# VH-VL binders against q9umr5: the designs that were tried, part 173

Target 1, 268 residues: q9umr5
Amino acid sequence: SYKPVIVVHGLFDSSYSFRHLLEYINETHPGTVVTVLDLFDGRESLRPLWEQVQGFREAVVPIMAKAPQGVHLICYSQGGLVCRALLSVMDDHNVDSFISLSSPQMGQYGDTDYLKWLFPTSMRSNLYRICYSPWGQEFSICNYWHDPHHDDLYLNASSFLALINGERDHPNATVWRKNFLRVGHLVLIGGPDDGVITPWQSSFFGFYDANETVLEMEEQLVYLRDSFGLKTLLARGAIVRCPMAGISHTAWHSNRTLYETCIEPWLS

## First folded at step 8 (VH-VL)

Design j54 (framework fv_dargistotug)
Fold by ESMFold2-Fast, scan of step 8:
Structure j54 (fold): chain C 268 residues (1-268), chain A 123 residues (1-123), chain B 106 residues (1-106)
Amino acid sequence: as target 1 above (268 residues)
Amino acid sequence: QVQLVQSGSELKKPGASVKVSCKASGYTFTDYAMNWVRQAPGQGLEWMGWINTDTGNPTYAQGFTGRFVFSLDTSVSTAYLQISSLKAEDTAVYYCARNHRFGSYWYTYFDYWGQGTLVTVSS
Amino acid sequence: DIQLTQSPSFLSASVGDRVTITCRASQGIRSYLAWYQQKPGKAPKLLIYDASTLQSGVPSRFSGSGSGTEFTLTISSLQPEDFATYYCQQLDSYPTFGGGTKVEIK
């Protein structure tokens, strides 16, 4: 039998978005128990990410307890950051494959329709004034806003991403790293035609420097310092990178070729 | 026998500097973070920040940047709090307290505390 | 920052009384709350963590309950040595403390 799969959705999203993904899994791995978590749907996805982590943690504990052979996580967009934190804060998780679908793992720095909905007069160049305030950090999207021109403010004000990436110290950093390293496989998926995640290489732990030149994962301080285990996982052969062109942000969970190439092989 | 022993009381004039020490014993110093908590006379507890004993990197709570410096000397299992340009508002008992790790969740509660160091700033 | 409001601020009770102290959080913190006892001139002492788990060596007359935004510390039969100020503290984000509740034994 196949290990259960837990799905975590993204910003302004819900379980309904994954109906095609569930069809694909049922076709290739019949009998798989798939749970799409119906927490923080729609506008509730704007709640602070640490609040979301607590809620998702309570939901995944009984699922993991019922599956001693292990579980797989498929985490989409913002949901990939929730799953990053879950793997770090849970000292007893039994996750085999963590599949990150186009998630801004190093943060977001780009104008999108979602940002214009929330902050219609703001540009990406001045959003740091809102996001790096205490008020702004009460919104999930600001928890992973990473302005490469104000990296000092990001490091001091980010209440979530800078901490889980080990870019700013936390008393539990060593334990978070130990927990994250228990994951069997870290499967990173993303691509240049996403249109929302900016830079798209954030899905692969790459990000802008101060000149907006993308530096890849191996050039990042978090990797070089092995702050939460990326270097160790890569050395172990546990990181899978699966970039694919031609896929827009809302299509990662509904493209059959993407599923067969990047997801299916990791659902044992 | 976990113990955190702090330096003695200090009387300082405004504008002076003070350095408070907190010496740990009875456990592996680098396995626990060290926190600083302040209590003004007759007031409640206020968390100032912490220092990672493995890396030496400090993190300061809002309101405790600039004049406050956390440091450590791992070879003697001692953490330090330095306050520069002292003001009357800095008059308080300063406590060191270790962050207890129960597993891997983010728990910042304090199972062992130093006895406190009274810093009085008066002219 | 998460704000914690304690009530009452002051309480007078007799030895043997049941005493209840409340702590309210400005947002949901699940069960991530600790309680401390501070006697005059002394450092705080951890009584309870994770809302209801007693610290080793703490008498069983102390108990904690609650989740979300409302929490209580109960002393089932107040003793003379329980004269102290009690503080709640949240563990959900960087630490913040409640304003304290002073318990006087009359």
Scores: ipSAE 0.000, ipTM 0.391, lowest interface PAE 17.0, mean pLDDT 88

Design j55 (framework fv_dargistotug)
Fold by ESMFold2-Fast, scan of step 8:
Structure j55 (fold): chain C 268 residues (1-268), chain A 123 residues (1-123), chain B 106 residues (1-106)
Amino acid sequence: as target 1 above (268 residues)
Amino acid sequence: QVQLVQSGSELKKPGASVKVSCKASGYTFTDYAMNWVRQAPGQGLEWMGWINTDTGNPTYAQGFTGRFVFSLDTSVSTAYLQISSLKAEDTAVYYCARNHRFGSPWYVYFDYWGQGTLVTVSS
Amino acid sequence: DIQLTQSPSFLSASVGDRVTITCRASQGIRSYLAWYQQKPGKAPKLLIYDASTLQSGVPSRFSGSGSGTEFTLTISSLQPEDFATYYCQQLDSYPTFGGGTKVEIK
């Protein structure tokens, strides 16, 4: 039989968004137990990411305990960062495939409707003033705001992303890396027409340099230093990259072609 | 079982240097950061900082930069604390301590401790 | 810096007594608090973490409670080996310890 699948939603989202994904899984892998975690829905998705990680951890522990053969994670948008942290903080996770659907793995630096709703008068160039304050770090979106023009502030103030990426050192960094490395497959999905994740290559661990030129994963210091295990995973053949054009941010979990190409092969 | 064994007591004159060792056994040395905690005679506990045992990168608490150096030798699973230009106020028991594995960004507590090394600085 | 204040600083007790030690944080720290026991001439030993979770091997007469800014360590029936100094430590930021509570024989 198929390993259970755990789904983690994104910013301003809920379990309802995954109805098409569940239909696809049921068609191709009938009998799969799929649990869509109904935590931090809607406005609660703005809570600090470490708070969300704690809540999701409590929810996934009994699911993983009941599946000795392993589980799969499908984590959408901001949820991909939650899952990154889950894999690092859990000494006993048994995740086979971690499928990241258009998640800003290296951070976000772009104007979107979400940011304009929260900070109507702020431009992306000025958001660092808010996000890199103690108050700003109480909002999930600021936890992965990565201004390439103020990298010093990002490294010092980011309470979440800089730590899980190993860009700033932490007493738990070594054990977080060891825990993360137990994952069977890291499946990265994203594309140029997403329209929200900026740069879209952030979903593949690429990001802007100080001139806003995108450098891919293999050119990032976090990869070169193997800060949390990306270089080791790539050497093991455990990283899968599945870019697809023509898909907007809210359509990654409801596109059949994407499911068949990028997700279905990794659900055992 | 997990053990942290520290070097013996030291008696030094002001201006001298001292190097305290902490040898770990019973676990994979590089899986846990090593911390240093000081306790002056009759006083409480004061965290000095930590060293990443995988990378060797030290981080010092405010007040412990300059004269204090954390280092390690992974081939023998040993961490070191060196104090240069010793002052009378450095007289204390110095403990190494392992932080536990947990996922909150500052959820750091010490599950195993060395027995302590008394460093006495007197003229 | 998050400051931790312990009360009382000294406590005189007899074997069989119920002992209660309080730790107050200068700001909210959720349940991110640990308790240690230190006997004279010995290293501290972890008793409790996450405010109320007992470390493996620690007797059940020890218990912790509290959240936010007020925390309590309780020893339900004091034994001869429990005469020691007890310290709280917060886990919400860079580690800081309380001033300690010395439990002495009455």
Scores: ipSAE 0.012, ipTM 0.580, lowest interface PAE 8.3, mean pLDDT 89

Design j56 (framework fv_dargistotug)
Fold by ESMFold2-Fast, scan of step 8:
Structure j56 (fold): chain C 268 residues (1-268), chain A 123 residues (1-123), chain B 106 residues (1-106)
Amino acid sequence: as target 1 above (268 residues)
Amino acid sequence: QVQLVQSGSELKKPGASVKVSCKASGYTFTDYAMNWVRQAPGQGLEWMGWINTDTGNPTYAQGFTGRFVFSLDTSVSTAYLQISSLKAEDTAVYYCARNHRFGSPWYQYFDYWGQGTLVTVSS
Amino acid sequence: DIQLTQSPSFLSASVGDRVTITCRASQGIRSYLAWYQQKPGKAPKLLIYDASTLQSGVPSRFSGSGSGTEFTLTISSLQPEDFATYYCQQLDSYPTFGGGTKVEIK
């Protein structure tokens, strides 16, 4: 039978957002046990990402324990960062496919409606003053704020993204890398019409340099140094890139063509 | 099974150097960071810093930059602490301690400790 | 740096007594606190991590509680081997230790 699927939602989101995804999975892989985790829903998605990682970890342990053949993760938006950390901190995960739906894997640097709602008087150029403070790091969105004009502050103040990306060293880095490398497939999904994730190439480990020119994954120091295993995974043939135009940020989990093209092939 | 064995006590004159060793066994040396913790006579515990056992990159606490050098030899699963230009204030027991791998990014607690090396700096 | 203050700095107790040691942090550290036991001439031994999780092999008479800025270590029925100095350590940032609490025989 099919491996169980665990779904992790994003910012200001809940399990209800995945009703179409569950319908698609049921149609193509009938009998699949799909668990959409009902943790950190809605406004609680603003809690610090390491707190969310702890909560999701406790929820996934019994699911993984009952599935010795392995599980699949589908992780949307901010949830993709939670799943990155889960794969690193769990010594015993048995994840086959990690499917990242439009997640800011190298961080976020852009004005969006979510950011304006939370910080209405701030522009992206000024947000580093809030996000790289101790108070700001208590908000999930600031945990992956990556201002390319203040990379020194990002490297020193980011309590989450800089650490899971190996951009700042950590005592557990070697074990986190070994744990992450146990994943069978890293499936990266995103596209230019997302409208929220900025730059959209962040979903594929690309990001702005100091001139706001996007450098792709293979040009990142994180990749070149193999800080958490991207170079090793790519050499193993375990990274899948699935860009698709025409999909807005809230539609990745409800577009049938995207599901059939980018997700369905990885749900054994 | 996990064991950290440190070198023996040292008596040194001010201005000398000392190199303390910490030999690990019973686990994969490069999977765990090694920390150094100092305890001056009659005082509490002071974290000195850690070294990434895979990359060799050291991180020093603010009070331990300069005269203190962390290094390692992965071929013999051994970490080293070198103190140069010894001062009387360096008199202490120096412990190596293995970082435990659980929790948030700063979740550094120490599950296994060496027995300690007493370094006495006396004229 | 996060400062940890332990109280009392020392206490006298008898075998069978209930002993409580407090550790206060200068800022919120959630549950990111560990407790160690150290006997004279010996290395510290990990007792508790994540505020309340008992390390494997540590007797159940030891327990930890608290979150945020106030934490306690409790020994429910003190045994002769428990006379030692106890240290708290925070895990929320680069490690810092409390000043220690010496538990001595009455």
Scores: ipSAE 0.471, ipTM 0.772, lowest interface PAE 3.3, mean pLDDT 90

Design j57 (framework fv_dargistotug)
Fold by ESMFold2-Fast, scan of step 8:
Structure j57 (fold): chain C 268 residues (1-268), chain A 123 residues (1-123), chain B 106 residues (1-106)
Amino acid sequence: as target 1 above (268 residues)
Amino acid sequence: QVQLVQSGSELKKPGASVKVSCKASGYTFTDYAMNWVRQAPGQGLEWMGWINTDTGNPTYAQGFTGRFVFSLDTSVSTAYLQISSLKAEDTAVYYCARNHRFGSPWYYYFDYWGQGTLVTVSS
Amino acid sequence: DIQLTQSPSFLSASVGDRVTITCRASQGIRSYLAWYQQKPGKAPKLLIYDASTLQSGVPSRFSGSGSGTEFTLTISSLQPEDFATYYCQQLDSYPTFGGGTKVEIK
């Protein structure tokens, strides 16, 4: 039979958003046990990411324990960062495929409607003043705000992303890397028409330099230093890149062609 | 079985240097950060900083930069604390402590401690 | 830096008593608090982490509670071996410890 699938939602989201994804999985892999975690739904998705990681960890432990052959993770948007941290903090996870649906793996730097709702008078150039304060770090969106013009502030103030990416040292970095490397496949999905994730290449570990020129994963210090295992995973053949044009941010989990091309092949 | 075994007590004069060792066994040394915590006579616990056992990179708490140096010898699974230009106020029991794997995302809790090394600075 | 204030500083109680020790943080630290026991002449021992999670091997008579700025350590039925000083520690930033609470068995 098929390995269980655990789904982790994104910012201002809930399990209801994945009804189409569940239909697709049922059609191609009938009998798959799919659990969409109903934690940190809606406005609770603004809670600090480390708080979310702890809650999701408690929820996934019994699911993984019941599946000795392994499980798959499908993690959407902000949820992909939660899953990154889950894989690092769990000494005994048995995740086969970690499928990251348009998640800002290297961070976010963009003037989007989501940020304007939270900080209506701020532009992306000014958000560093709010996000890199202690108050700002109490909001999940600020935990992965990565201003390429204030990299020193990002490295010092980011309580989440800089740590899980190994950009700032942490007492458990070596164990986090060892745990993350146990994943079978890292499936990265994203595309230029997303409209929210900025730069969209953040979903593939690319990001802006100080001139806002995108440098791809292999040019990042995180990759070159192998800070949490990307270089090792790539050498092992465990990283899958699946970019697709024409898909907006809220449609990644409800597009049949994307499912068949990028997700279905990694569900066993 | 995890154990942290520290070097014996030291009696030093002001201006001297001391090097305290902390030998780890029962686990993979480079998988866990090592912390240093001191306790002055009759006082509470004071965190000094930590060292990344894989890279050797130290991080010092405020007040412990300059005279205090954290280092490693991974071939013998040992962490070291060196204090130069010793002052009377450095008199304390110095503990090494292993980072706990679970808990706070900022800094993990200390799950195993060395027995402590008393450093006395007296003329 | 975050300051931790423990109360009381000293406590004497009889075997079998219920003992409560409090720890107050100068700012909100969510659940990022640990409790340690230190017996005279010995290294501290981790009792509780993440405010309420009991460390493996620690007797069930020890329990922790609280969140934000107010935390408590409770010993439900004090034993002779519980003579010790108890410290809280926050982990929301660089670690800081409370001043300690010394528990003396009558």
Scores: ipSAE 0.235, ipTM 0.691, lowest interface PAE 5.9, mean pLDDT 90

Design j58 (framework fv_dargistotug)
Fold by ESMFold2-Fast, scan of step 8:
Formats: sequence, C-alpha cells, structure tokens
Structure j58 (fold): chain C 268 residues (1-268), chain A 123 residues (1-123), chain B 106 residues (1-106)
Amino acid sequence: as target 1 above (268 residues)
Amino acid sequence: QVQLVQSGSELKKPGASVKVSCKASGYTFTDYAMNWVRQAPGQGLEWMGWINTDTGNPTYAQGFTGRFVFSLDTSVSTAYLQISSLKAEDTAVYYCARNHRFGSPWYTAFDYWGQGTLVTVSS
Amino acid sequence: DIQLTQSPSFLSASVGDRVTITCRASQGIRSYLAWYQQKPGKAPKLLIYDASTLQSGVPSRFSGSGSGTEFTLTISSLQPEDFATYYCQQLDSYPTFGGGTKVEIK
C-alpha cells in the first residue's frame, strides 16, 4: 500500500480547498490515507508561524508513528514554511517526499490582497516598518516578509524565516539541519503566473538582491553555506524542481496536469 | 557517554581577565549549541548566552555584552568563556551546558552540564 | 524578559512525602518550561522538559504538569537523594530561571 499523505494548507485557507487534490490522489493511488490538517484555518492562519509549527507538530506525530514506512507531506503556500520548520524541529520525522506547492521559501516581497486587508495603507516598500517591529512579528505574513532593500532589518527582526533558513543563528541550527536532511525528496513547485508569491522564484529558493534582480538558489548564501542542507540535498539528488507556467496561486492544488506532472511521481 | 569537563577554579584581582574552558566528549561537538550559565554564591541560575559550535557565532543575553566573549576550538571539542576587566560581582560558578537535542521551535532545555568553574574576584 | 516565580522558596519534607513545587510565569509560555535539580556543590540536572516530558534516566516519581503561566513539579514519594534545590526554566524566549525551591530534610 501507499504511504500516508499529510496536507498542510496556506494563508486564510482550510481543508476544503484540497478536495480536488484528494480526488486526484484517490484516482492514481487508490487506498492512500490522506489527512488534511484542520488547524489554524481561516483567520487563525495569521497566528505566528512558530505557534502554527507547534500545533501541526502535535498533529503529525501520531500519523508518522503509525506509518513506519514513512509519510509524504504536501504543503501549500504559507504551509510550505510550516513544513520546512516541522522537518527541522522533529528529531524523528519519517518524511519521504516533502512537496512544496508555491511556497515563499526565501520570503515574500510583493503587494497582495491579504497584506492590504491587514495593512490597508501600506505599499511593499513601506511594509518593513510594520513587519520588522515586535508587534508585526506576531503575524504569520510578517514572519516571512523579506524586504531586499532592508536586509539588515530582516536578519535582525525576522523571528521565523531568517532562523529556519539559517540566515540568523539559533542554538538548534545544527540539529535542525540534520533533521531536515532526513527528508527523502524536496519537491519544489511554482511558476511565473502565480500572481501572489513575489518573486515567484522564492518557491525555488531564489530571491531578489538589493536591485530586485533575482538570484537563484545556487547563488544564495543559505545554499553556499549549506545553512540547513540545500547544498547537501542537491548533491544527493534529492531536490526536484517542477516549474509550471499558466497556474494562478489558488489553482496549484486543483490542476490535474500539475498533479500528474509534479506531484503524482513522488507519492509512493 | 556524554561529558562536559571544565577547567579548575580561578582566583583573580579586579581588572584581570580569566578564560574558562569546557571540553566536550561522547558526542559530535558541532551538533549541539553550548550555553553559559552563572551562579553567584548562594544565588540562583543566570543564563549568559550561547555559541553555535558549528559556526562559532556567539549570542549574548542582555547584561553580558562587552566584557564576556564566547569562543571555540573545534579541533579539541572545547568551548571557552573569557571575562575581561573582572569585577567583584563577577564572582560566581560558571557552567557550560549543552542544548537538549529534541526539537522545540524555541530554545531547548540543557541536558548535560559541566561541573562548574568557580571564579573568585577579590583584592 | 520573562520572570519566573517559584513557590515555596523553602520546603521541609520527610522521606516518603509527596512534594509539590509551583512555577509561575509573568506571561504565557505555552508548555516551554523545564525543571532542574541541583544538589549542593553540583551542576544542575535536567528532570523534565516541555512541561511534562520526563528526561531519560530520571525516576518516574518525578512528574510535571501545567501550561500557559502556571506549572507544577511533583515528587510522588520523596527519597533521600531528592533533597536538593529545584529550578524551573522558561524557553519561550531567551532562557530565564526561577529563583529556586530548596527541599530540606525535616
């Protein structure tokens, strides 16, 4: 039988968004036990990411314990960052495929409707004033705000992303790296027509320099220093890159061609 | 078996410097951060900060910047605490302590401790 | 920083007694609390982490409970080797310790 699949949703989302994904899995891998976690749904998705990581950790432990052959994670948008941290903080995870659906792995620097709802008068150039305050870091979206024009503030104020990416030090950084490296496959999915994740290459560990020119993963200090294991995973052949054009942010979990091309091959 | 062995007691005059060592054995030194904790005579425990044993980068608690320096020698699995311009209020037992491995997303508890190094500052 | 208040500061007990020590945080720390035992002239020893998880090798008579701001360490049947000072530690931010509770023989 197939390994169980655990699904982690994104910002202002819930388990209902994945009904098509579950249908596709059932069609191609009948009998797969799929658990879509109903934690931090809707407005609760704005809670600090470390709080979400703790809650999701408590939920995944019994699922992983019942599956000695391993499990797969499918993590959408903000949920991909939750899963990054889960794999780092869990000393005993047995994740085979970690499938990241259009997640801002190096951060976000773009205007979205979510930001305008929370911060109506802000522009992306000014959001650093709010996000890099102690108050702003109580909101999940600010936990991965990465202003390339204020990188010093990002490095000192980010309570989440800078830590899990090893961009700022943490007592557990080395053990987080060893834990993360236990993953079988890191499957990165994203594309230029997403419209929300900015830059879209953030889903592939690329990001803006100070001139807003995108530098790809292999040019990032995080990769070059192997801060949490990207260079080691790439050398091991464990990183899969699956970009696809023509898919908007809310369609990654409901596009059959995307599923067949980028997700289905990694569900053993 | 995990052990942290610290250097012996020191008696110093005000204004002097001291360097305390903490030698680790029984595990991969660079896998665990090292913390420093002090305890003044008859007082409780006070966390001073930690050092990343893989990178050598130190983080200091408020009140322990400037005169206090954390460093490493990974070739001998040893962490060091140096205190400059010693004051009478620096008189304390200084402990090194390893972070517990099991993953809290925040700081983790200290599972193994050195035996402590008494530093006495008196004229 | 987060302040931790332990009560009582001193406690007299006999072998076989049930001992309860309380630790209160100045703000919510979820379950990110550890308990340590320190004997005179010795380094602290980790007893419990994540509020209620017993460290490997620690006797089952030790248990922890609580979440948020109120935490308790319980020793169900005090043994001669348990006479020591006990400290709580919060790990929700930069670590801080409680003032300690000294458990003395009656």
Scores: ipSAE 0.281, ipTM 0.666, lowest interface PAE 4.0, mean pLDDT 90

Design j59 (framework fv_dargistotug)
Fold by ESMFold2-Fast, scan of step 8:
Structure j59 (fold): chain C 268 residues (1-268), chain A 123 residues (1-123), chain B 106 residues (1-106)
Amino acid sequence: as target 1 above (268 residues)
Amino acid sequence: QVQLVQSGSELKKPGASVKVSCKASGYTFTDYAMNWVRQAPGQGLEWMGWINTDTGNPTYAQGFTGRFVFSLDTSVSTAYLQISSLKAEDTAVYYCARNHRFGSPWYTGFDYWGQGTLVTVSS
Amino acid sequence: DIQLTQSPSFLSASVGDRVTITCRASQGIRSYLAWYQQKPGKAPKLLIYDASTLQSGVPSRFSGSGSGTEFTLTISSLQPEDFATYYCQQLDSYPTFGGGTKVEIK
């Protein structure tokens, strides 16, 4: 039979968004046990990411324990960062495929309606003033705000992303890397028409330099230093890149062609 | 099982240097960060910093830069604290302590401690 | 830097007494607080982490509570071996310790 699938949603999202994804899985892999985690829904998705990681950890432990053959994770948008941290903090996870659906793995630097709703007078160039404060770091969206013009503030103030990316050292960094490296496959999905994730290459561990020129994963210090295992995973053949044009941010979990091309092959 | 064994007490003159060792056994040395904590006579605990046992990268608390150096010898599972240009106010018991990491995304305190090394600086 | 204030600094209690020690943080630290016991001439021993989780092997008479800025350590029925100094420690940022509370048994 097929390994169980655990789904983690994104910002201002809920389990309902994955109805189509569940239909696709049922059609191609009938009998798969799919659990869409109903935690930190809607406005609760603004809670600090480390708080969300602890809650999701408690939910996934019994699912993983019942599946000695392994499980798959499908993690959407902000949920992809939750899953990154989850894989690092769990000494005993048995995740085979970690499928990241358009997640800002190197961070976010772009104006969106979500940010304007929360911080209506702030442009992306000024959001660093709010996000890199202790108060700002109590909001999930600020936990992965990565201003390429204020990298010193990002490295010093980011309570989440800089730590899980190994951009700032942490006492648990070695164990987090060891735990993350147990993953069978890291499947990265994203595309230029997403419209929310900025730069869209953040979903593939690319990001802006100080001139807002995108540098791909292999040019990042995080990769070159192998801070949490990306270089090792790539050398092992465990990283899958699946970019697709024509898909908006809210459509990654409901597009059949994307499912068949990027997700279905990794659900054993 | 898990043990952290520190070097013996030291008596030094002001201006001298001292190197305290902390030998770990009973676990994979590189899986846990090592902290240094100081306690002056009759005083409380003061965190000095930590060292990444895999990379050797040290992080110092405010007030412990310059004269204080954390280092490792991973081949013998040993962490070191070196203090240069010793001053009378450096007189203290120095502890090494392992990060406890179970049940939290952060480190959650220090679960195993060395027995302490008394460093006395007097003229 | 996050400051921790412990109260009281000193207390004298009898065997069987309920003892409560308070730790206040200068800013919110969620639940990232640990408690230690240090006996004279010995290294500290971890009692509680994540504000309320007992370390393996620690007697159930010890309990921790609180979140944010206000935390307490309670010993429900003080025993002779509990003569010690107790320290809180925050781990939300670079670690800092409280000033300690010395518990002397009559």
Scores: ipSAE 0.251, ipTM 0.708, lowest interface PAE 5.7, mean pLDDT 90

Design j6 (framework fv_dargistotug)
Fold by ESMFold2-Fast, scan of step 8:
Structure j6 (fold): chain C 268 residues (1-268), chain A 123 residues (1-123), chain B 106 residues (1-106)
Amino acid sequence: as target 1 above (268 residues)
Amino acid sequence: QVQLVQSGSELKKPGASVKVSCKASGYTFTEYAMNWVRQAPGQGLEWMGWINTDTGNPTYAQGFTGRFVFSLDTSVSTAYLQISSLKAEDTAVYYCARNHRFGSPWYTYFDYWGQGTLVTVSS
Amino acid sequence: DIQLTQSPSFLSASVGDRVTITCRASQGIRSYLAWYQQKPGKAPKLLIYDASTLQSGVPSRFSGSGSGTEFTLTISSLQPEDFATYYCQQLNSFPTFGGGTKVEIK
């Protein structure tokens, strides 16, 4: 039989968004137990990411305990960052495939309708003033805001992304790296037509330099220093990159061709 | 069994230096950060900082930079606290303490402590 | 720095009494609070972490509650071996400890 699948949703999202994904899994891997976690739905997705990690951790422990052969994670958008931290803080996870659906793994630097709803007069160039304050760090969106023109502020103020990426040191960094490295496969999915994740290469650990030129994963200090294990995973053959054009941000979990190409092969 | 064993008490004159050791056993030394916590006679607990046991990178709390140095010898699973130019106000019991694995986004709580090393600075 | 204020700073109680110690944070720290017991001449011992989770091996008479800025440590039936000073500690930023509560039994 197939390993169970745990699904973690994104910003302003809920389990309902994954109805097509569940249909695809049922068609190709009948009998798979799929659990879509109904935590931090809708506006609750704005809560600080470390709070979300704690809640999702409590939910996944019994699921993993019932599956000694391992589980797969499918984590969409912001949910991919939750899953990154989850894999690092769990000393005993048994995750085989971690499938990251268009998640801003190196952060976000772009105007979005979500940010305009919270901060109507903000521009991406000015959002650092809010996000890198203690008050701003109480919002999930600000936890992965990565302004390439204020990298010093990002490194000092980010309470989440800078820590899980090992860009700022933490007492648990070595254990977080060891725990994350237990993952069987890191499957990275994203594409240029997403329209929300900016730069879209953030889904593949690429990001802007100070001139807004995208540098790919292998040029990042995080990779070069192997801060949380990316270089080790790549050398092990455990990183899968699956870019696809023509897919908008809200369509990653409902596109059959994407599912068959990028997700299905990793659901053993 | 996890144990942190510290060096014995020290009596020093002002201006001298002292090096306190903390030897770890029962776990993989490099997987847990080591903290230093001070307690002056009759006073409460004061966190001094921590050292990354894998990289050797120290982080000091406000007021513990300059004269205080955290270091390691990973071959013997030992952390060190060195205090230079000792002052009477440095008289305290110095504890090493291990970070717990589960905690906040910033720091963790301390699950195992050394027995403490009394450093007395008097003329 | 996040400041922690403990109340009371000192109390005297009889064996069998229910004792409650309060720790108040100067700003919200969620559940990122631990409680320690320190007996005279010894190192602190972790009792409770994540505000309410009992450390393995700690007697069930100890319990913790609270979130945000107000936290309590309760000893349901004080025993002679509970003579000690109790400290709260936050881990939402650089660690800070409360001033301590000294519990004296008779």
Scores: ipSAE 0.482, ipTM 0.756, lowest interface PAE 2.7, mean pLDDT 91

